# Designs tried in a protein design chat: VH-VL binders against o27280. Part 12

Target 1, 266 residues: o27280
Amino acid sequence: MDSMNVPEVLEIKRIVEESESVKTFIFSWDFRREVRPGQFVMVWDFRDEKPMSVSLIDPVRSEIGISIRRVGEFTDRVHGLSEGDLLGIRGPYGRGFELMGRDILLVGGGIGMAPLAALADEATARGMRVDALVAARTADELLFLDRLEAAGVNISTCTDDGSCGFKGFAHERLLTLEENHDMAAVCGPEPMMFQVMRILDERDVPAQLSLERYMKCAVGICGQCCLDDTGFRVCAEGPVFWSQELSRVREFGRYRRDPAGRRVPW

## First folded at step 1 (VH-VL)

Design bA6 (framework fv_bamlanivimab)
Fold by ESMFold2-Fast, scan of step 1:
Structure bA6 (fold): chain C 266 residues (1-266), chain A 118 residues (1-118), chain B 107 residues (1-107)
Amino acid sequence: as target 1 above (266 residues)
Amino acid sequence: QVQLVQSGAEVKKPGSSVKVSCKASGGTFSSYAISWVRQAPGQGLEWMGRIIPIFGTANYAQKFQGRVTITADKSTSTAYMELSSLRSEDTAVYYCARDSTYDYFDYWGQGTAVTVSS
Amino acid sequence: DIQMTQSPSSLSASVGDRVTITCRASQSISSYLSWYQQKPGKAPKLLIYAASSLQSGVPSRFSGSGSGTDFTLTITSLQPEDFATYYCQQSYSTPRTFGQGTKVEIK
């Protein structure tokens, strides 16, 4: 009944407004079904279903949170919901982040900070030193700064327009940072992630990168009765990949796919 | 699909500067970097630098640092390369090329011949 | 800077011949290697990207192979329009660097 491919209908326990365009929806969760940072769930509003990264994992309170940016018809409808309303949740799906070493750098752009916020909580709980580089187009799109600061994370910010912190892009800010890290985790727009990955690779810092576009592919494979879940290497093993794995993916940073699956240059 | 059209040939005196334009059409200008590559008569290809509109940054080869400035105007979908303190060795054909996500040059301008002589 | 060494600098071939051009990087560049064809008075044309991916519209007689430091461009059955200069180029690091070129001349 409660297999990962069947939605559970859950009540919205609390809604946190993170910004004008981003809300975090919090649900009670039975942690007999474990969820890890970097994994996603399918959110069903009884009309359409979309993949959303888990941004809060709290076994103590038995809660998970999903952060949703308003970008289209589905997300606009979900943003119109209130505490007490119901949503269908399937999952979790996908490969989560792996933590190693004592020091981690998080590099997030926009809503890409959502899965990294959950990762920051786990890394700090394990006693790791956490540095976060939080990037957005403008100051009002920087997410989770208060939550990261409360967790003891060392925060650097950058905005395209210079409205908060360094004026410029994540990779430009990263070039001015010389602190050593045992690993990094990166999530945001693919051009940003590609450039950040190259800098980290040059510095011999192993990085994991979360690719939102592979979430649909992973779930689509699971929806086909005649195929196994290993399907195609890249989409089946996502959304989180090590930088060495992504160096073998010819389309990373070069192409994306339109809704019909055609290659489109960035 | 995509076209890059460059400004016309120029003859310049030593010590002057030249500014070459590259107008893009048929694609999303802001989605790609624009690189500048030159070729001296009978010689190979030499990368000078690029501008990355989505990042708002320009990178230059060390050899040209301080002499080259690459800019872009998104409103006109035009990239520019200005080279100052011209020398006879700067005589070359200058190409703009679209850099698809910082990997390869999929579309090239027709080239602009710049001759530096008195 | 990553140095790209191309071999040979020139070769003579006949229509129908199999032509092989090699390119060596001074350090590992993974698969960040492209091949271009240039005819006299023309801009270069992309043939192969990501070491082995054929650009749309390029004839299937062209193929690329290799990874890390050693790369090869192969033309399986040389045609009259293939007499040109060929360049490899790395995009792993800035500055982008090209091989010195291989001129394919009629025998």
Scores: ipSAE 0.007, ipTM 0.399, lowest interface PAE 15.4, mean pLDDT 82
Fold by OpenDDE, second read of step 2:
Structure bA6 (fold): chain C 266 residues (1-266), chain A 118 residues (1-118), chain B 107 residues (1-107)
Amino acid sequence: as target 1 above (266 residues)
Amino acid sequence: QVQLVQSGAEVKKPGSSVKVSCKASGGTFSSYAISWVRQAPGQGLEWMGRIIPIFGTANYAQKFQGRVTITADKSTSTAYMELSSLRSEDTAVYYCARDSTYDYFDYWGQGTAVTVSS
Amino acid sequence: DIQMTQSPSSLSASVGDRVTITCRASQSISSYLSWYQQKPGKAPKLLIYAASSLQSGVPSRFSGSGSGTDFTLTITSLQPEDFATYYCQQSYSTPRTFGQGTKVEIK
């Protein structure tokens, strides 16, 4: 039995309201247990367990943060919690982002900005030049703007309704940007990621993309998050994938499997 | 000690293609980018593109996009640069260089002279 | 693309002289600037990286300074083996670009 698979009961140290639907929960963390941007943890509210991306990694304060969007019963319960309340955390799991190059582009949609925010912090701390394209449906759904700005990130915003920044989708905004980067990291709705990946491939920009799938065990055993044709397990081989890896995944950008194993179109 | 050894000089006709190799030794190949830089006679240095072997995909300067292909074989620690539709203006010495942290070129090949003439 | 402009294009100096070469970027490149030395028929050699960091094995008479748009390479006391062409290079963005070079000739 791996000690990493045992949930630790942690006290919520602080809660940051990122938006109407997103909160960041901050915990004290022992950094003897390494955690990387792009990795996820399993959050246990003593009733159910869900995978959540790490959105804050602060070795100085010995803290990590996880950002959770209110989308269902589990997240409703979690959003009802207060500072001082307890959650079970196990992990981290999965393959995180790898920073390569000097000039990187982050493309995030909605809650997909969570792991990218953590990546931005690391990249800027390393002295890298970071551009971020932050996309959301509306202005009030744009996440981590102040945090990114404070970190020295060059931000471009995109909203479906045009309430902030470029009116349109992330891939449309990306097409208007001519500069190539050494590497890109992408996270958000899979249709967005698919289009963004296509553009980046055409521009010969190496890209890493973080996928979201139903994950139960987080340790590559149950197969619930297995991708068709490749056998990739999102929790083990991912959730961060290179574009070249995803090019082999037929279902990418097309459909996903629900908890019952049924095809669910995007 | 890291060493980059390039293939020998080439003489090509206009419209043809040339493929130059760059074999790396003495270090980790997959973790570093390999860039290609050319220098026309009596001229300065011009960056053409680079490859990061673990990615398998290259980045190119816009000037050469569509005409240059950079590849890498991790098993042999060898990078390749192929330039097609050669012109007289492509006459130059072509260098491969290791791009440390994708910032500076700390090791260089000895260069490969490519002459394009009718 | 970021343009790199060196000054002067060439200079004549004597052994023992202090030599200064400047490089200007068309936009801020922070400290993402490297200096190279090239002798005839040879590949360039890295001298300075990150604007002011001396590459291992390079004599201490070489130094780099600057940030943003203006950078300087200095040779405190020119030696016979230092007669060569020097290039600056930015790594702030792709494509990577070089200055046009500065030829240091013997007076």
Scores: ipSAE 0.000, ipTM 0.518, lowest interface PAE 10.2, mean pLDDT 92

Design bA7 (framework fv_bamlanivimab)
Fold by OpenDDE, second read of step 2:
Structure bA7 (fold): chain C 266 residues (1-266), chain A 120 residues (1-120), chain B 107 residues (1-107)
Amino acid sequence: as target 1 above (266 residues)
Amino acid sequence: QVQLVQSGAEVKKPGSSVKVSCKASGGTFSSYAISWVRQAPGQGLEWMGRIIPIFGTANYAQKFQGRVTITADKSTSTAYMELSSLRSEDTAVYYCAREDTSYYYYMDVWGQGTAVTVSS
Amino acid sequence: DIQMTQSPSSLSASVGDRVTITCRASQSISSYLSWYQQKPGKAPKLLIYAASSLQSGVPSRFSGSGSGTDFTLTITSLQPEDFATYYCQQSYSTPRTFGQGTKVEIK
């Protein structure tokens, strides 16, 4: 049995309220277990288990953070927790982001900024120039702005309602940006990622995109997160994919599988 | 003064694997990256990949992707490079080098090199 | 990948000579260029970083210049210990790439 598959019961050290609907839960972490931005952990509240992206990696303080958006029964329970309470954490799992080049572009939408925030920390620590396009429906849903700024990230914002920054979608804002980067990392709503990927491909910017799918086992066994035609398992071969890989995935940006295995259009 | 000390020479058969170590003495890796560079006899320098130990993230040259694994143990300040499915063409001296994770990314400290010979 | 081309591949010179080695990148790399010296049976040694910054402990007879695509390593007065192979290397992007090397031999 792989020790990585055994949940560790960890105490919530701190809780950061990122927005009305998003909280970051911080835990002590043994960094003998390596973790990379873009990887996810399975969070267990002793009733149910859900995959969550790592949004903070702090080897100096020996801490990790997990940002969780309140969207259902599981997350409602988790959001009701306090500092000092316990959660089960197993992982990390999946393929994380890779960094290349000198200049990196991050494009994130909503909670998709969670893994990108961690990536931003790593990139800036490596002395890379980081530009981040942070998108949300409204200003109050923009995440990690202060954290990114403190890390030295150049931030551009866009909101659907225009309440902050560019009025419009991330791909529309991206079209107004003339500068090319050595690589891009993208995470957010799949329709957003699809449009962003197209633009980046046209500009010959290598791009990595993090997909979200229903994941149960997280170890590539159950197949519930398999992508059509390719057989890619989001939990094993992903969740981070290169644009060239996703170009082979017919369902990308079009539909996903629900817990019952049914096709659900985006 | 930081030094990188590598493991000793290796003689391997085709198809086997080799794992070379690189230990930092006189200091720690800190936020530096450890790059691996090889040099075939009478040839130039070839970058294989690098790792940033503090994050545990490695990047590889496409030529070696799938065949090379770079790891690091922060507790011992040691980096490792494992190359599998060895071929005669892999005969070379393998170097580890500390790459500054700053604005310019130069390699200021090098290991003494590890000779790897692949022969039937 | 960014290609680095050195010129010449080899040269013969005498002690006291001025030696110039050039390196050209296939695309602009700004100042992300380093020069290394390697002697037979030894590891490379960093001479110049950031195109023109002299590494600590390196003699002042070594200098680097250039930006963008064209770079130059200059040895103002060649010394006996300077006979070696020199490499340029770009650190602008991954993978890191080296020039093919320039062997400086005694005339």
Scores: ipSAE 0.021, ipTM 0.555, lowest interface PAE 5.3, mean pLDDT 93
Fold by ESMFold2-Fast, scan of step 1:
Structure bA7 (fold): chain C 266 residues (1-266), chain A 120 residues (1-120), chain B 107 residues (1-107)
Amino acid sequence: as target 1 above (266 residues)
Amino acid sequence: QVQLVQSGAEVKKPGSSVKVSCKASGGTFSSYAISWVRQAPGQGLEWMGRIIPIFGTANYAQKFQGRVTITADKSTSTAYMELSSLRSEDTAVYYCAREDTSYYYYMDVWGQGTAVTVSS
Amino acid sequence: DIQMTQSPSSLSASVGDRVTITCRASQSISSYLSWYQQKPGKAPKLLIYAASSLQSGVPSRFSGSGSGTDFTLTITSLQPEDFATYYCQQSYSTPRTFGQGTKVEIK
């Protein structure tokens, strides 16, 4: 039996309120099933199942954390749960981030900081220098600043409205930050990731980007993972891709698809 | 490999209740959902509800809420559907079906059906 | 509740014909759509899941396509055993809902 494909019923040990719209749910985890930053799990509330990035990996306490933003019916139900309640968890799935070099730049937007917070913990544990650019629309939507500071990360913030740090978008802030990173990891809204990728390409910084919308392809839920790439259909296991892979994808940064499969510009 | 075997036909009076069983054999019972679907004579398929045996959690279609109870006994690998306050329009064949809980929630294994007739 | 509507409600065909049945959801259901075949007096049988994935043991003449709100089931070369009623069904949300069915009859 492949136990990874059968949901394990886990008790919610602790709930951390990260913001008005984001909670982190913490579970005991058997680390004989390895989990790495950038991977996700399927969270099952006994009605529906949704992919969620792992935001905390703590082998010392034998715990994982899953951060969930309230955006719809499923997430609203999960946000209504309490410590002691049960959820089904299966996984982990997908390709995690790979670390290389001596220093790393993290660029996260909104809930995209969740997998990057887990990555920051691993990078600092390896002795890497970590710089993080944390972006959001407003100060209230900036996530994980306390965790990043506790991990020893050098933090820059930006908000669209200027309520915290630089006033502007992530890529505008990135242009003012010092060059010279061995690699980068990026997660957030796709238009933000596209602009950031372009700047990192100009700087010859290899980057990995996490595309949350392709999580279903990584676990095989999408029967055909179709990326429209120069007229060819490309199937790739995500959600983490190198920037050189994404430079060939026509959809990336230009449009998304609604549930009906129609192209919607960003 | 997995087979679902249902209890036999029932004839009931209006206002009574009926309890149909669905026994799984030859495979994993608890890690799947069991859905109940009915079909009135000459009509289409109508979903009533489901249970996930490992959790004991059941969901019901609004039309049947308050009249239907779906349960499972893991020790006997058997799911049950009880429908109360029977009416003539409840005359139907009742099917149990295994629903995959991991991918797309499709019903891949079906019971043979149980005919329930409600007559005065 | 998500309403599923099939077209046509019935059709007449001959062995060897190409048959197409359509299914429309009242809202987007992504690819959470299955197709079932039912013969008189028998339980339904799964043919297609995830809109386009062929169930093991189902002949390759059956195929499914579509996403969002519009879906099709195609039988490329109708066989005698294919005269049956076909149902689409969404599993995007609870309650699960079925189309009204399409009866494929001999001409």
Scores: ipSAE 0.000, ipTM 0.382, lowest interface PAE 18.8, mean pLDDT 83

Design bA8 (framework fv_bamlanivimab)
Fold by OpenDDE, second read of step 2:
Order: C-alpha cells, then sequence, then structure tokens
Structure bA8 (fold): chain C 266 residues (1-266), chain A 120 residues (1-120), chain B 107 residues (1-107)
C-alpha cells in the first residue's frame, strides 16, 4: 500500500466562506507531496469519504484549500465543522491541468471554479495572461471573484438570471468573445462544458475539461468512475481530459452513471 | 544541436492542397511547440498556427481556420502543415519554428523554409 | 489582434553607427516581445527575447529595452554583417503578430 493512500488526519487551519453554500477549508500541507491544480483529494469525516478538488495551492504559506459545496449529508456534516476540527485527507489523485502557452481562458460554472482558481494562481505566477469566464445561476453563487481579481485575472461574469454580468449561460457569453487563447481550462456542469467545448473546438483552441463522476477508490480499481466505450477512469486518467479525449466519450454531456451503475441523464 | 529540416519547394495549382513537413533532430521534440510562419515575397512574417506535439493539439490563426491543418508525429519527430484551397496569395515561403516557454514563447529555432508557389 | 508597428520602415547607416529601431504594440504586451534578424533568402534569427534578454550566441552590441507598449532594439556599433531586416514579434496573445519590419541598409 502506497503511503499516499493512507489518510492523514489534518486540522482545519482556516475556513473561508465563499458563498452561502460554499466553504473553503484550509490545511497545512507538506509540499514534499506535490499537488497540481485539477487534482483531487479524498476527504474523510470519519464516517464517509468524498472526492474534492483542490482549490488553493500556496507553497509560500505551506497551505492547500479545498472548496466544498453543501449538497448532501456528507457536506452538511463538513460544513458544520469549525476551525481546529479534524478531517482525514488522502491524495492527491488524478491528472491535473497542464499549462501551455502565454494566454489562457478559464471557463468555470459554480463550484467548478474551485480547481480553476488554483490553476489561475499558478498561471498568473508564471506570468501568463489569464482570462476567466465565471458563470453561476445567480450573482450570489459566483465564486472566487475577489481572489481572481487580486491575482490579476481578467474576469468576465455571466449569470442565468442576469443578476451579474452577461445574462445567459457560459457558452452564450463565450460566443460573444472573439479573442483566441493558447489554451482553455473548463470545469462546471457537464452540459455547460459540452457546449463550451464545442465552441472551443470550432475555434481550434486547445481545451482541457475536468469531469465529475462518482468516485469510490480514487485509484482506478473499483471502476465506479469508468466512462463508457473508452474505459477511461475519471480518477486515474482524469479528472482532467483534453477535448480530443472527451470526443471519444459517448456519455459526455449526455448522461452519467450513478453509484448503482444506472444511466442518469443530464 | 537541435535543427528543423523542412521538405522541398512546391509548385501547386489554385484549388489544390500542399503539405509541408518539418523534422526535428538533435533533441527532444515532444516537449516543445512547433509554430508555422509564412512570408510572401517582399512581405513580412505571418503566424499561421502552432501545435503541441505531446498533446497533438493545434491552434490556428483565424485567417486560416478551416483551411489549414497542423499535425505532428511524435514517433518521427515531424510536424506537418497542410494548406488547402490554395490561392495565388498563398505563394510564400513557409517556415516552421520551435517555441519554448523558457524563452517567453519566442521562436528560437527555425527551419530553412519551404517555398510554395501557387500559379495557374 | 495586437498590431505591432515598427519605426522606421527603413534606414541607411554606416559601419560603426548606433542604430535604434522602435516597436509599438497596440496594447500592453508586458515584456513578451522578441526581436529577429533576417537576411535575404534566410530564415529569421532570434536576437532578443523577453524584451531585453540576449539570445545565446548573439553579439553584445545588440540590446533590447522596453515594456508595455514601447520597445527598442539598439545596435551599439553597426557591423557589416548587421545589414538586414529586423522584426519585432509579440507573444502576449494569440494570434502571434509581427511588426512590418525595418530594413537596415548601407549608406
Amino acid sequence: as target 1 above (266 residues)
Amino acid sequence: QVQLVQSGAEVKKPGSSVKVSCKASGGTFSSYAISWVRQAPGQGLEWMGRIIPIFGTANYAQKFQGRVTITADKSTSTAYMELSSLRSEDTAVYYCARVDSGYEDAFDIWGQGTAVTVSS
Amino acid sequence: DIQMTQSPSSLSASVGDRVTITCRASQSISSYLSWYQQKPGKAPKLLIYAASSLQSGVPSRFSGSGSGTDFTLTITSLQPEDFATYYCQQSYSTPRTFGQGTKVEIK
């Protein structure tokens, strides 16, 4: 058994309230264990375990952050925790984002901005020009705006109800943007990602997309996160995929598998 | 010493296609990006697109989208640029060039160029 | 697209002269600016990258300066082999774009 697969019990150093439904939990981290934007960790509250994206990577402060949206029993328990409380963390796992070029476009929806925020920090630190399209249902659900701005990111917002920025969906806003980028990173609801990918492909912009699937083992053994036809394991070959890889995945943007293996349409 | 060697001169009819090759030798190929730049007679330099061989993903200038295809074969360390629906205005010398992020994405190594003439 | 404008389009100089070429970007490109030298029938050669970094093997008489929108290539003492066309190029955004070129001719 790899030591990486053993959960470490870590103290919650700080909690940042990102929105009404999203909190970022910050932990001290030993950076001898490398972590990349787009990778995830398994969070253990001593009852259940769930995969969560890393949203903050700070080698200077020796900290990482995990942003968690309140969506169910597990996350309800976690959101009830306070600074000083303990969580089990194992990982990181999966393939993270690859940064290439000079200018990058980030397209994020809701909690999908979590891994992209970490990517933005790295990209800007490398001197890249970063444009971010941040999408949410409402203004109150837009995440990491202040953090992105502080990092020097050029932000464009869109909301379903028009309460902030462009009124409409991310792909609709993207259609109004004419600028080409060296690459794009995308994370959010899969229907959004599907539409965004199509536009980026038409524009010949290399794109990486982070998928969300039910993951149990995180090490490519259980098969719960396997994608149809390709056999790709989201926890091992992903969760970050190139658009060309996803073009081979029939279920992408169409359906997913639930814990019982049933098809669940988007 | 890394070198980029391109294929020979081409003479093409309008409406046809041309495919130019660029072979890298003397170093790693997959870790770099390859750009294509053309130069019409007596004119300046024009960026056409770029490929990252390790990903097999290309990016193109809007002017050439739908008409240019850039590919790479990692096994042979060779990049390709195919331009279709050729016009007289496409008459130019076409260059491949290596791009390294360590050089702030400057083109530090160039091929010798491939002359493409489009005439009736 | 970012437009790159060089000045002058051409100039005449003598061996030993100080030569200055300017390049202006239509918007800020930070320091993502490179200079190239091209001789007739040859591929461009990288001289300066990151606005002011001298490429390996390039004589020290070449230097680059500037940031944001205004950049300068300077040849301290022009040599016979320096008569050529020079181009600036921005790598700040896609598509990559070049200046129209500056031809340095012998007086």
Scores: ipSAE 0.007, ipTM 0.492, lowest interface PAE 12.4, mean pLDDT 91
Fold by ESMFold2-Fast, scan of step 1:
Structure bA8 (fold): chain C 266 residues (1-266), chain A 120 residues (1-120), chain B 107 residues (1-107)
Amino acid sequence: as target 1 above (266 residues)
Amino acid sequence: QVQLVQSGAEVKKPGSSVKVSCKASGGTFSSYAISWVRQAPGQGLEWMGRIIPIFGTANYAQKFQGRVTITADKSTSTAYMELSSLRSEDTAVYYCARVDSGYEDAFDIWGQGTAVTVSS
Amino acid sequence: DIQMTQSPSSLSASVGDRVTITCRASQSISSYLSWYQQKPGKAPKLLIYAASSLQSGVPSRFSGSGSGTDFTLTITSLQPEDFATYYCQQSYSTPRTFGQGTKVEIK
């Protein structure tokens, strides 16, 4: 059955306002179609289709959640929807996070906390100790703090402007944290992830990193989602990669591709 | 490097239609939206509509709804804009432009423009 | 429709000057603003996207700032090739709309 490749029209069961710019849309889900933290779905408003990470996985209530930041015409239209309205959902797609060991560090920036919130739920359900470093430009952009606290996660925050927690960048805060972990998971802006990866590598902590920005080629075409040097395709082999895999990719953390396909520094 | 190459200048009579082409070379055609923007002589820029070839969907500015049709042929990497019931006020340079939704829908690559003159 | 208003409509400047152009949206557009440069007889060229991000290949003397309804394009140390018309454009809502343009002329 290729049910994952055909959009299903689903009713919006509940909407949670995470911040002024972020909402989580909750749908009933048949868990015969497995969903793991780190995977994404294609959201279709009957005009445009966009990839969105799964931020809530709740088999007890038979629900999934998809967190969407309001950032343009598509997301503005979706934010205008109400409970009872319909959206097309296709998927899930991508490689999910793998859990190992007894303790895990989560490092998230902005909306990158969405897939990590789902991962935190699974890690705590498995009895792991979870520490989360939540980073954003300002306090208003810190997401899912209430969900993480409810799950029993040990939370540290940092903001560029100092409006909540440590004043500075995620990697600067990480350098002041002395505890080692069995593994880490990282999702956020690519320069942040690169700096965090380097520190974790020096500490011999295996890390998985989610490259969500490349999911715009999620319909399985060649080109823009391919990483140089290795030929990785985010929608086919990602979006989650181990740090050792990314260390072989010269583009990671140094360059991105502009819309013309040109290399530009971060 | 991605390049957009448009068809040549056209002179049309009022009441006729014009179909302008925009061929993409280099890079990926289907994964980006293609918008059409016009500019009347001595005036500013006016957005007409767009198509996302990979999804097959087009949308239009209200002013042009019912007169404009935007299509794409993925096999030739070509987008088309057809404007019907032409009036003298439709005299303008018509541009196609590539749109990257990941960059807040910026128009990053532009065609060279096609001059359309409507006169009797 | 979201209306975009630029100020000034034109300005005269000398090479080496600092030039500031403002753009106001009739409603909040978050960071959904781009700036373009257009020279006579040429297609527009993207300078800034997402209000403040510099496009690849654009000189660092160009910068953008702002959010919500008020935005600014700054050109530090104006060069001869910078004499052109500049447009802001919102991509927050359909239809996409442009400012009326600001012509930067040699003094």
Scores: ipSAE 0.000, ipTM 0.388, lowest interface PAE 18.2, mean pLDDT 82

